VHH binders against q9m2c9. Designs and how they scored, part 7

Target 1, 358 residues: q9m2c9
Amino acid sequence: MACIVEDPQRAGQSNETQIALISGVPDDISKSCLARVPREYHMAMKCVSRRWRDFVCSDEMCDYRNEFNLAESWIYALCRDISGGVFLHMLNPFSSRRSWKRINDYPYIPMREGMGFAVLGKRLFVLGGCGWLEDATDEIYCYDAAMNTWFDVVPPLSTKRCYFACETLDGKIIAIGGLGLNPNAKRTWDIYDPLTRTCKSCSDVNIVPEMEDSFVMDGRIYIRGGVGGSSTAVYSASSGIWERMDDDMASGWRGPAVVVAGDLYVLDQTFGAKLTMWCKDTRMWIHIGKLSQLVMKQPCRLVSIGNSIFVIGKDCSTVVIDVENVRKNKMNGVMVCSSIPKTWDDDIDVISCKSVAI

## First folded at step 1 (VHH)

Design e16 (framework vhh_8emy_2)
Fold by ESMFold2-Fast, scan of step 1:
Structure e16 (fold): chain B 358 residues (1-358), chain A 122 residues (1-122)
Amino acid sequence: as target 1 above (358 residues)
Amino acid sequence: QVQLQESGGGLVQPGSSLRLSCAASGFTFRSYAMHWVRQAPGKGPEWVSSISGDSGSTNYATSVKGRFSISRDNPSKTLYLQMNSLRPEDSAVYYCAKRPLYSGYDWAFDIRGQGTQVTVSS
């Protein structure tokens, strides 16, 4: 059923005029100055005036900061407390005082299993999932990191799904397969375009199993799923072609995966915790180093920033691994690690972690 | 066009109960998630509770979980907040709100009403 949705933005727009952003300074120069302020001060800047707030939250500022290599990647951890409350913790990894900070905001996000998580620009998306009394949902929720605010996104996914592959590619969110009351969910994938605010559905004759993990590398989406993680698939979004994954590559995918500077890393937790890397040139897995399971609380989530892998434990305790020397062979097989303490709240579980650059 | 009218607040003693109502008009009520937000003097607004359009999903702030219950009646276009075991720290102006959809760059609660005052004191 088609529903006429009224646009609250058009209905509620006020006709107020503002003078200069900075008194006595042309707006173009003022914007250039404001865009160069470090991200930690952006919240204070939003309190100066409506025009400053609008600029700080704008694509114009984001584009400027990206063009001049000023953007800072911060880590967002979506957490639940023991009572089922959902909230975000944030980490600025480049701060002199590296610590997790809880975000106080207005979450509208039900706790569900098998949700998809994706980042587009300054926004974090939470899609789909299932609940105790709900088989699967098509709902989408969005957090804007520049505004520090949660939203519902409509229209939803074309198909209700949980335990599906969810990745960002070419400025779009791609949700592939999964489970749902509609038996066709596992034969479809959705492409969500934030510019048009529409979801395009695609399908093929192949049945895609429930997903355990996925990652994007070299313009392709790699998926692992099925019984015991035994099935793999590769989707090329640009060509719409499904490919076969290299069997040797697939055999080493034994834990959470992350891509750093075009290389695949996996935290193999089969016997202890061991970081491995897929070497494209030799087509072999290389062992990088071991991490103590006594230090990390499983399940762990991986996030990459630059040449570093952030291993985030269940309680937000974090180990940072520098992998820059892996190819450069400057350290004689030694893995360089540092740590960031857990949050002040001990009764939390990390659901997902993503990096958002502003 | 979009109108939200809160009611049901008052002065009550600690441990008492109140039921707040929000009458909505000017939009397709059943198609929007609805929220309760409160603001105490000298503090910023605090999110209290949310409910999906079909009532299939609810969420609560940790401070009110187990004491407050959100519900809605889509045929009458009314949102409710049942508040039990009220505490002095629950004293605030309570607003009902919906979030903008398709707003692009204006991501905030759409608070249209004057709110309803809840005061919990001996």
Scores: ipSAE 0.000, ipTM 0.190, lowest interface PAE 17.0, mean pLDDT 76

Design e2 (framework vhh_8emy_2)
Fold by ESMFold2-Fast, scan of step 1:
Structure e2 (fold): chain B 358 residues (1-358), chain A 123 residues (1-123)
Amino acid sequence: as target 1 above (358 residues)
Amino acid sequence: QVQLQESGGGLVQPGSSLRLSCAASGFTFDDYAMHWVRQAPGKGPEWVSSISWNSGSINYATSVKGRFSISRDNPSKTLYLQMNSLRPEDSAVYYCAKDRYYGSGRYYPFDYRGQGTQVTVSS
């Protein structure tokens, strides 16, 4: 949301002079105090002064909140409306009246398929994709969740891609394989570094062309693609090498995946919807619950926050599953904590979902 | 009102050096990371270099690393770009860009306020 209270005289003074954030209080102490305010009030804080707005929107604010263990994860869904317009829906899971809200500040992103969706810090990135009348693109769009605004300048990918694996690891966005006008896209991956705002290309003969799903666990990117989703591969960013995925682990990857407290969960959507967990100690899949297909519009997307899995349907209807007791007490079944209905907005489809901690 | 005034551009031969300056006003210069961005005719903006508020963090685009040096003088509220071993592909309008927030410059957008300074490298 844009803050309309911008007195030019006060704005000029706060920019021209090093005035205190809080009268009578040193800036370091003031910043520590402001960083402790719950995220739901950050929009109101932006209306107090330009210096408060600048601090609330800064990386420094996020660094303080992370240091104090105060960061709150909110869910962002990349959606498409009936006209093909692309926009963001946001869910604050800590709100007493949980509901999806449409974000009003967004550019007109072209209607594309096979786009990547990634999160780095407080930023959401929409990468690549293709259209009915358009080959794959290298364009990147960036939304800042602290500023509630889109970037004017975003460097493109080095290679035009669609239907590729898109994950974040070690402060970088990694775009692997996919389709493009250049056939070599299928054998390359791009490492986008937001610190240098540059994109580095790498190549490997073992990269499969079309990706269906991916997840990050224990410093590795797991990808699934190819005919019927039967091909799997593991990328280790620290070593820069490709590894083989455990065959038993791969055999249970039959739907969207999410990592909760270092454990892999998969929503198996082959015969209904079954939540399963990979047990590292026994090297076997454990069935822990079932969800009704009549309530959840498939395909579903998964996001984890703390010990909860948010199952987000294609229409943005959401079911929240608490897996804390399953992790600690193997004898207890999965409990659905709550459900969040679709909003009264126009007909929408969820493309991708991510959480952003601020 | 935020103002950024670039200067120091010109027409030079390949292999030459130029020093660009950006005079800042209308904001607390010491609180913000600063950037150099260039735009060649018919192309989109290309990020060149960034410097944090205290000069503790400096980054360069791969195309200019080892040839260009970014620096700032907080007392005079001026940003600099020393350009050595200039190539024809360095020809562009160079813009001084203010980060929207104070800090290291990580994940921040650019704000183009100046008219830029033209750098042309040709024989």
Scores: ipSAE 0.000, ipTM 0.216, lowest interface PAE 16.5, mean pLDDT 77

Design e3 (framework vhh_8emy_2)
Fold by ESMFold2-Fast, scan of step 1:
Structure e3 (fold): chain B 358 residues (1-358), chain A 121 residues (1-121)
Amino acid sequence: as target 1 above (358 residues)
Amino acid sequence: QVQLQESGGGLVQPGSSLRLSCAASGFTFSSYAMHWVRQAPGKGPEWVSSISSSGGYTNYATSVKGRFSISRDNPSKTLYLQMNSLRPEDSAVYYCARVYDESGEYYFDYRGQGTQVTVSS
């Protein structure tokens, strides 16, 4: 019998043919399966196919993981090297082999002082800043942690500023005060919405110029600045007005601050390193514990994940403090539960640290 | 096969209008914010406009605000830029874009061929 070829490889091929995410499985089911894979494997998944890469990088996957409480928080540190070069380090704190990894520097972040560092969703933002021979800027640099890439073009802030408070609140970046070419910058704040890529400006005479530190607690942005960190201000999101900070609370704010489960913790760096907690009920600072200067190189930065405070030293050496028992009892000393070694022997400075959930 | 294909450019006189289109294929268009970017000869890329994945939010460069309007049709996987009151300084190749992270180019994610707009008398 004559043989007929029933495989016309090239005949009748559709130009609109799309490949399935997983062979033999509907895309909706495939997407739910892919979205449940732990974050540490997401880079490997991007290597499987362009469709897998597109899905892993998509808002669809991010939204699914957030909706089903699958998102994992990793730590990103904005660092400066001895030459003034600015770059990112990343840490998966839950990996069995925890180590800091440098993120690719392309395109380069300019060598600036007084930059803001903020996180919204899967994206990191570096805003503003100035140089010795460079006036304050309105430039924004954006890194997408799911795509593992820098955006080449990001719309700027409405106001050029450096040494300003930079916090996220209600899905927006709020840049408050600081120094700028425009004298009005000292009394203004910009609200940047990354979904619309719009920036609106507000003003108030009570804004402290040249911010030193800030934190978000209970829908408010707390700011410390001025000569020797002596001035404080509180921005209330619900009222849109400026409030006064409790004087007793302000007196204990002597170093980097972090909020854990609604409670304020400060690493008091005045004459060593001492972790303290603000007790709302008694309106008093509670001494939690001391960190050895041999373990942590100052200045330190704080990031919280769950009930843990990550104390990140100048060289990225990290101490992890579990405060669950401290929060419940308020009298037990802080036990250092683990440590993560510094990167290399590079002389680096950690500027700011944030957690990014993917 | 991921691609972006721009169209609608041409040679027009100052004060004229043009509507640019970008046909997207090979990815979930409705899940991505989209951007229009232009590049004039001898200059770097300039961001022009952005639109959110749903189309609910838009943003514009100060140089085009009030003259240009960005829109999208997710069912047809098409991005649009309505350009009114065109000026000579609007002359450039216009690209639709997403973020791109593979080695070589971080700006034009699945960059198309672009569409040339020339505003001249």
Scores: ipSAE 0.000, ipTM 0.123, lowest interface PAE 19.9, mean pLDDT 76

Design e4 (framework vhh_8emy_2)
Fold by ESMFold2-Fast, scan of step 1:
Structure e4 (fold): chain B 358 residues (1-358), chain A 122 residues (1-122)
Amino acid sequence: as target 1 above (358 residues)
Amino acid sequence: QVQLQESGGGLVQPGSSLRLSCAASGFTFSDYAMHWVRQAPGKGPEWVSSISGSGGSTNYATSVKGRFSISRDNPSKTLYLQMNSLRPEDSAVYYCAKELRYFGWLSPFDYRGQGTQVTVSS
C-alpha cells in the first residue's frame, strides 16, 4: 500500500520536443560550427535537415561568415549561348579541381546588349540592357548564390538604361548614365539602397553618357567613356560630389580595370596585352608583365580574389595572375601565372564576371 | 495617412479581360512611382508592373508583358492595370503599392491596399 511504482504510461513526461540544429548543442554554438564549414560543402549541408538548409541559405550565416573573415569569394560569369540563352558559370578558385561549372538553374532573362551586372552581399543582379527589337529596359533580375536560385521579383530601375556603369559602393548598387530613349539616362544616376529598399535618381553634368568601363577604389567610383575613352569622371561617396580624375592616372586606363588590396591594376590592350599598376606613392604607372593574346580572347574581364587577378576571356578561358610579391614588395614585372581551361561548351560568350563572397 | 484601395477583381474565364483600379490618398500622387504586386495561393508576392510618377515610363514582369498595361490618372489619383488574355496562372490577389522592398523578395511597405481577388478558371 505504501510503495508507489513508477508508471510510464501515466507519468507526464511529454515536454514539447525542441528541434535543435545539432543534438545536445546550443543553437548559438551550432551556428558558429556550421558557419565555419568551407563553402564547397554548403550544398551537402542543405540536405541534412530543413533547419540546416534554412540557416545555410540565410542572411544570418552570410553575415556571420563575413564578420569573422570566413567568407570565400567564388567567381560567377554571366554567359550567353549561340541561341541567346543566358546562364551562369561558376568557379571555386580554392578547389583542387579549378574548373568552370555550369549552374543548373536557368534564368528567364531575355538576351540583351549593354546589361549591368552587380553584386550585393550574396546576390547577383542583372540590370537594364537593350535589343535590336527592344529599346533600353529598366528590368532587373536577381540570383541568390546561397540558395542557388533566380528571383524574378525585383522592381525596376527608375530609368531605362543600356551601356551604363554599374557598381556596388557602401552597400548600395549605383547605375550611372548610359543610353536610352529618355534623355534622363544620359546625365542621371540611380542609387539602390538595400537597407531601406529604396531607389533614388540623381543628375549631374559630369556624368559621361556612353560608358566603356568603371571601377571602385578608396570609396570612389571611377568612370571612363565617350569618344575613344577620352572622358573620365570620379564620384566621391564621402563628399557626395563629382571630382576630376588625375590626368596621369587617366592616361594609363587603357583596358579593363581591377582593384587588389587598394591598388589599381589595368590590363592595357593598346599594344598587346600588358598588366600595369598605378603606384600611388610615385603617381606613375608601372609595368607588371605581358600576357599572350593567343591564349586570351578579348574582351577580357578582370576579377580579383585575395592577391590574385583572374583574367577571364570571352570564351571563359582564364589566366590567374598572383600579384602578392608586386603588392608587398613593389617589384616591377614579378608575377606568377596559372591557367584554367574553358568549358566543354565552346559556343558561349562571357557577358560579365563578378565575385560573390559567402 | 497614406491609403490605397484596390477594386475591379472577379471570376473570369481564360482569355477574358479585367481592369483593376487603385484609389490613392494621403500623399502627392504624381511625385511617386506606383506598382502592382500579386500573390497567388501558396506562393510569395510577385511584382507585376510599375509606372513612373509622370506616367512616361512603364515596366512589366516577363510573365505579363504584352498582355497587361499599367496606366495612371494623376488628377483623379488613380492607378490602373488593364489585364488582357488572362490565364489560370494569373489567379491571385492583386495589390497596389507605393513603395517596394527589393532583392529576391518583394514586400510592399505598410502603404499597401487590402487587395482585389482575381480568379481565372476554365
Scores: ipSAE 0.000, ipTM 0.192, lowest interface PAE 15.0, mean pLDDT 76

Design e5 (framework vhh_8emy_2)
Fold by ESMFold2-Fast, scan of step 1:
Structure e5 (fold): chain B 358 residues (1-358), chain A 122 residues (1-122)
Amino acid sequence: as target 1 above (358 residues)
Amino acid sequence: QVQLQESGGGLVQPGSSLRLSCAASGFTFSRYAMHWVRQAPGKGPEWVSSISGSGGSTNYATSVKGRFSISRDNPSKTLYLQMNSLRPEDSAVYYCARGFTPEQLEWYFDYRGQGTQVTVSS
């Protein structure tokens, strides 16, 4: 049994309520103080006492840090090794000792292609996928970044799917389309609510793209798929309906996409590597800068934190690009601020990358 | 191999009209925004107009707005600039460019043609 389920005997227990979090300090003030400690020290705090560990791992601490703008985004990369083992690498971008670290002690996750990777609050979700000897699955696995522990998430998706769009929006995971034994999988989407642990299935006969890439911007999920990435679709969360993507916007989507401060950036990997930005005002793509393909092993994944884009290569070699000056219209081009070398052998593949704020 | 070839320039009197053309090859024309840029003697390059890949969006420099019209024919892979009410200050070499609008950023283009000379004088 690799996964720990919720223990009902621990729910609501107050065995340690007689012991103050910090001697001589009321618990409400103590919690405020603990919540302001930088994330890099949270692991050490878990070693102080069971009450500190429980608070550091709690939704209460996570919510407090988000409310008071104290949360720090760290990068998590879902990877597979040469043997097909699935694991997480983690990067603290604020550390002076910046390096990728492998996360061990997880449940057996079958090696699958076309898995979804999503983040909600402090939790990472691995959804769906298919294998050489396995048709598409509906299984979900959950990693809690505050607890540093893997959990199984039940119930599964409503539809078995692989190579689908997987995004988070309005506190929910949305899994759209993809392939499966059910021929209608590509015309359905699942909305998973982690608070209720329920999955709602929706369908639209006009959803036909085979999923290659997706991103969230301005309350909408943008999807690219089909033969050669030629089909696009936009899901509007506020209306619950599907719209057509702007053709000019779609034509520039020639590589991995990321949203920084409300603006769409694409690493155009066609005949080189060029960072481009979609200008909403002019409805045109703006060239930001060119990157060396020799330094970045494709396929690359993009993650944004603040005004920085982290370009994560196949081997986890990472280039950090500062787009603050571009966003503020002070300077043309990109500044490559730093590079972070890979920590392991060349035999790893990065599947997906997300940032987790704690 | 991207190639851009401008034509249609010439010597005209103030108040005249000219239509510039740019023949594109070596890329999927309909997927790229296209631009007209001019450079007058002794001055740096000045962005004139831009058009999106579909032709659905156009932008103009304040100095030419209302007088110039940018258009494209994607099947023939040709970009056009219709210049009306020409003034002496419009005299420049006009370049067809593939790239990005520099409205909020420093001027940059992936590719630029060899140019076509427009001279407006009496």
Scores: ipSAE 0.007, ipTM 0.500, lowest interface PAE 9.7, mean pLDDT 79

Design e6 (framework vhh_8emy_2)
Fold by ESMFold2-Fast, scan of step 1:
Structure e6 (fold): chain B 358 residues (1-358), chain A 123 residues (1-123)
Amino acid sequence: as target 1 above (358 residues)
Amino acid sequence: QVQLQESGGGLVQPGSSLRLSCAASGFTFDDYAMHWVRQAPGKGPEWVSSISWSGGSTNYATSVKGRFSISRDNPSKTLYLQMNSLRPEDSAVYYCAKTEYVTIRYGSGFDYRGQGTQVTVSS
């Protein structure tokens, strides 16, 4: 029972015998009904018919759910196992019993350091990277979260790079700086447009050559890199140019960063683990609260969903922090938190985490 | 022609320190990440540490983290590994490595590694 060769419904059934999505209901009404079904049931819907599967996997359904504010953000963690294999874990934060689940379908992704991880719509992209026996690559892998499958044909980056900043902005993936055989990589960025399947390379002397961390806020990409994380730069989407980061803001960027409802939060890992927030109005860092180093395996990754910060440890142990009260009441040190246990796979390392809305 | 020459190994007692060096030639040293890899008798190769082209980013194997420190001097085209609090388990031939591009489907052996330098930690 462990293995099954083919699903007969997937193998070759024709849509010719299924004229309507729902018997006796016009397709436009049927699609509106199907699009309103909660995400947790979408896998079951794919098993009803090939036509339902096609709709559930379509851009049409995803666009509808986004337009009518029905989309649900789930967390995807790119992990590495003890053998060096790369795979995805998934967390539905809206489930009554929140737990990490391993995604069983993955291509041969070799063990690589310094990979970029980006999300556009329903798709996750894994870009670049290098290995101890391999120089930097320009290869891109794409996972479609609605289809639950990997794409085997994705155009490569213009430049081979690892240890680079990777962010999404204005419907495009922007890969900034990093290392590679081409010395130009350290002062360049690639703009990858998945709709046109094109990649454009740009350059600027203000780009930090080596990236340690980045985040997107207010239409700008913030990057930190260089020796001891001492160098920062800001890419402005509206102007298309690089700017200097506020020095006071940069001085507080002492750990992983995440943006929640337009505000910057940093898990400051100097002298313990402390959650801080950048207050735009006063231009000062506010201390929110402390996390026990005994319960979180460093390094941590941060993902935001709504008013919550998910602090994901190296072993996938997760702490959920609700910061809504901080925003509304302007109170320091009030953290409402809960925990999600680590996965049952004991020897895994989390490489990157992203949320995907469907 | 790419050439890497390791040095600085030797026989030391547990708890001692050693500094390994790797002199590089035949390529633009400043443009490449560099690595230290070790191989103990009867065991496969084990990655020890990596350093970015500028020295701004470093990585370490869990077994050596907190004890070893990787660094580089780009003007002299030299890679270093400072090894502190040495243990018998650290005994191995240490290799300096530069990685070459490989495709997803095909791995490669050690690219441009030198002759290695023997480190023996014994009382």
Scores: ipSAE 0.000, ipTM 0.115, lowest interface PAE 20.5, mean pLDDT 76

Design e7 (framework vhh_8emy_2)
Fold by ESMFold2-Fast, scan of step 1:
Parts: C-alpha cells; sequence; structure tokens
Structure e7 (fold): chain B 358 residues (1-358), chain A 118 residues (1-118)
C-alpha cells in the first residue's frame, strides 16, 4: 500500500462525506477514539480514508487532544546543509528508538543565515534571513506539522530582517529588530497574526538592533544582542513597552536560555559547559550541573518538554536533562542526564530548535 | 524593600484635571518601566498607562487615550499621571505599579482615591 499525502485542497473532491468514519460507530465516538491514538501512528491513519485524513489534519482533532492532555511535544530542528538549502529534522522524545529523522519537503528554502524560527499551535514558521548573494529578506515559510506539508503562499514580513529576535506570545509571532537595508528596521518589530494573516509594524528608538538570543518568561520577551551579547532589553506584552533587564539576571545570561515551569535556565558555555538556573527569590544564579564529558558540537540550542531540557548540538547530538527533582527539591536534587546520538547526516548544521505539540 | 507611595487623589467635578504622583524607593527607579492601574468599586483592576525606563515610550488604555498623560522624573524617582477632562467613570483607586516575578504587577503602592462626581 502506497500512502502519499496529497495537497489537501485536491483531496477535498472525494465523495466520502456519506461514509461513516468507523462502520457501525457514531462519528462523535469515532472522533474521540481516533484522537486518542498516539501521534506516531497519525501518518498511517491518514492512509485509511479521506475522512480520517481530514480529521487527523483538522483543528478539531488538535483541540480535542489538547483539551484531554493527549498532545505530544516533538522537537523540530531547522537545519542547513553544505549543498545550499534548509530543511527540518524531527525527534520524537517519547519513541523507544529516540533518533533524529530528516523531513524532505517542498518548497526548497534558500540557504540563509539569521533566520527566525517560530512555533504557533501545530505550525512552524521560518522568517527572514540573509544569504551569501543577497541581503535580508521578508519571506515567510510555513510548515504544518499535522498535515506534514508546507503552505504554498505566506504573506511576507513588513520589513526585511536577519539576525533578529523571534518569539511567540499571546497567539502571535513577534519579530524584533535585526539587520536589513532599511535603516529603520533596527528600531522596529513586526507582530504577525496567523489568524488574520496580517503583519503589524511597531517602532521604538531603544530597540537593540543585532539580536543574539531571546526567550519568553512571565509575559515578557527577553532579548540579548549587540557586540558580544552585552546589550539586553525586555519587551512587555501587557503594556507594549520596553524595559531594562535585571542587571544580576543579565550578567548570568552567558549562553542559550530556556524556561521550564516558570524558571529560567541558561547553559553557560563561557568556560566549559554548565547548566545554571536563575533563582527569583535570592536574585542569584544557581549551579545545577556540569556537562564537561559530553560529545557535542557548539553552539548548542535548548528546548524544554515537560520537566526536561534537551541540549541540542550543532550536529543534532542531544543531551536530555531532567530538572524536575531539582525544581521540587529547591536545588538539592540530582541532575539526571541521558543522551541521544548525533545524526548520521554529516553535512548538516542546526540553526534553531522548537517543540510542536500535536 | 521596594516602596511605592501614590498621592494627588481627591474629589473633583466632571471635566476637571488632576495630577497623580508616585514616589518610588528601594530600587533603581531609572532601570524599570512604570505603570498606572486603577480599580473602580465592584470591578477588577484595569491597566491605565505605562512608560518605559527612559520615558521614550508611553502607552495608554483606549478609554483614557487623548485625556491622560504619563511622565516620569528619574532624578526625583517620581512617576506622574496627568488626568484631563475627567469623567465619572474615571472614579477609582489609582495604583502605581512595577513588574515583578511572574505577576502582572509584583509591587504596588497603597493607592490614591480619585472620585469624579457632581
Amino acid sequence: as target 1 above (358 residues)
Amino acid sequence: QVQLQESGGGLVQPGSSLRLSCAASGFTFSDYAMHWVRQAPGKGPEWVSSISYSGGSTNYATSVKGRFSISRDNPSKTLYLQMNSLRPEDSAVYYCAKWGRGYYFDYRGQGTQVTVSS
């Protein structure tokens, strides 16, 4: 049996609306049964019938799985190869095999640096960037992780950007600062709303133009940029204005950052590799553990799933850190690590990583 | 030891103007954005206005835009709210606020009562 995922619009011409999802079972019960199937089997389910494919790819199924705590977070790595192009690698952390798998998809994304990578719902967005033969772009590419397909048309950013901060907050994608041919780009940010497919532009004279890193915590976007990552700024979504970062907190931000259960963790790569956590109560950085014996290429990216931090190296070599016992035992717990081997694809570099829950 | 002390409230007639002040201590005032929040009887807190650490950016709730003006004096560690063309629906306790650890506002003063009544 050849199971091929077709363009959803072309598939819609089938006369399957008169057929029950499961013979002898009401559709509402059938949908609840299908929605409880583990994500790893969703691709096989799309091969059963057009009605199953439509349901599996639908917002209805996604909403059901979220409501009943059935959603599974998988990791997507935006990668670049030496042949000129970008593509996605995917990791199912709940699989017994736990290995990185390449997604070979259309469209072909041009080789660019300084791209934004954002997740909203079941969709991944690749925004902006610059090339070896071109300046910054405003192009956006969108991948639907439930449909396993790229969208043919996505409206561009209002401003061409590369090396900018890119975060999701309150159901929107926020692209902040960066470099481009427009001198005003350095002091602007775009708010992209995927529901309306519109891009709203904002500006502030105090925005740091060259972004190195960012994270979201407590309704705020924290950004680090400038020469050597010495400049920090905080965007407050509730007020729509910019603030200074706590100096003690900023001084410890010396590597990739991730938020787990409301707490900030940073992989400090200044002298070796050590995981640290910001303690809000004491206003001090707390040492969690050292990663000195890892076979891992820097720079690394961090992704959190549940109570685990996935440290992903340039070659997709991955270390999984369980921080639940540290969190529960107020920094008196033991840091537990496991590893996932690097991909056998020798010509890849990881650019960015995000988790998508379906 | 963060302290915020509001003042300048009172009873005024509709159409009048009033200026609120907030004196800050216990933190480096010039490093933080500051906010005004109000709470009317029987209603939840309503965000009114915000100002960036430098004073270069301001934002206002739709209900007060064009009538209220937020400003700050970093040397004196004081936040201001100039309220013009006051309406009965502006009657509330006004709080000076600073963002904290995961709360919408972690630090609030004791508030100052504004009553707009004929």
Scores: ipSAE 0.000, ipTM 0.223, lowest interface PAE 16.6, mean pLDDT 76

Design e8 (framework vhh_8emy_2)
Fold by ESMFold2-Fast, scan of step 1:
Structure e8 (fold): chain B 358 residues (1-358), chain A 122 residues (1-122)
Amino acid sequence: as target 1 above (358 residues)
Amino acid sequence: QVQLQESGGGLVQPGSSLRLSCAASGFTFSSYWMHWVRQAPGKGPEWVSSISGSGSSTNYATSVKGRFSISRDNPSKTLYLQMNSLRPEDSAVYYCARDYYDSSGYYEFDYRGQGTQVTVSS
């Protein structure tokens, strides 16, 4: 490793005379004003002064934005190229010129299958996975979306896992099942708290070894896996109990899933690409709309922002679907679509997608 | 001024034990998670172990789990790494480092010492 030096620009690390954020304005008012600046200008704000940079990158900035309901969800796609590199692409959905942008590759992340991708606060975590010449790993890589940088050193998972379910719930990352030489991985889940660096492991017969998909809804984690995606289970955080999924609900889970304002949407990719919604009132799947197989490169990933579902193809071509009318009226609704084109070579594959609110 | 000073490295035979020490100064030692990181010639840095500020929580890399033990003495501001059943693969320069988590700012590098060399050979 190169020489490590103390970060002289970190806020609150010295007993030196306090410098005002904005000349002639009290710091509490200045912070309130800075927190209201749209996220797209945050990089420019970091260039104003060391103290502005420290504040913009701080948890305090995120706390202000969350308190004032100003947080903006941007989409991060974990991608893999033919050189064996893993990297991030980023999309600001609120920009009038919406386009995917590549984030720099440092540090190098090995090309691995079955990696977990999780969001906690302003940070993205890449966990586990396996390679052609390695079983399973416990390595974790962390990217801070406010700092726009990777951390050099991150404590690993307690259990080596690949092809596992990875969700965030109640401020923690939950890694469920997966494959590896450790027999405990197959029917266990680990609750990993990266802030305290603690990991608690539990086991349950409802957990299947190889995961295909998962989602969080109403304080519960839903998982699907096994041969042909035939096995499902639900974890209730409030009770700590694993239960069987509603059979009617499970029968419609035929592709990637996303939750919009408490309602479950699934892109059924069995014969074409059909968006469906689970109607809790009637306990049946409702057809929302159909996407052309000629336009969307499968497998697709789903991310929700506000009333919109972002359908992200394997090549990162993106279709935006507005489902507000469906959510409000709970009927076969009118669907509005727009698109965002891919901006890079065909040799890039999307592995997973998450949104990060800042 | 933050300073970290490692000691206790040396040349040992496979299967031997070593205890590394890191003397910290210039900050509130008990408030920070501390790490041991190693770097072998021609390779990137590898995280080895972490310990919470109170010492109540510890984590280990899979390659050293069951063989290495991290501990700290907050009154003396000292971090330790007890290394048992040493292997040739453990040969590296060992650094103690202050936690990278929740750092903010443009410069993201926190303090590490100048390191202590551990060589395991027959």
Scores: ipSAE 0.000, ipTM 0.213, lowest interface PAE 17.1, mean pLDDT 76

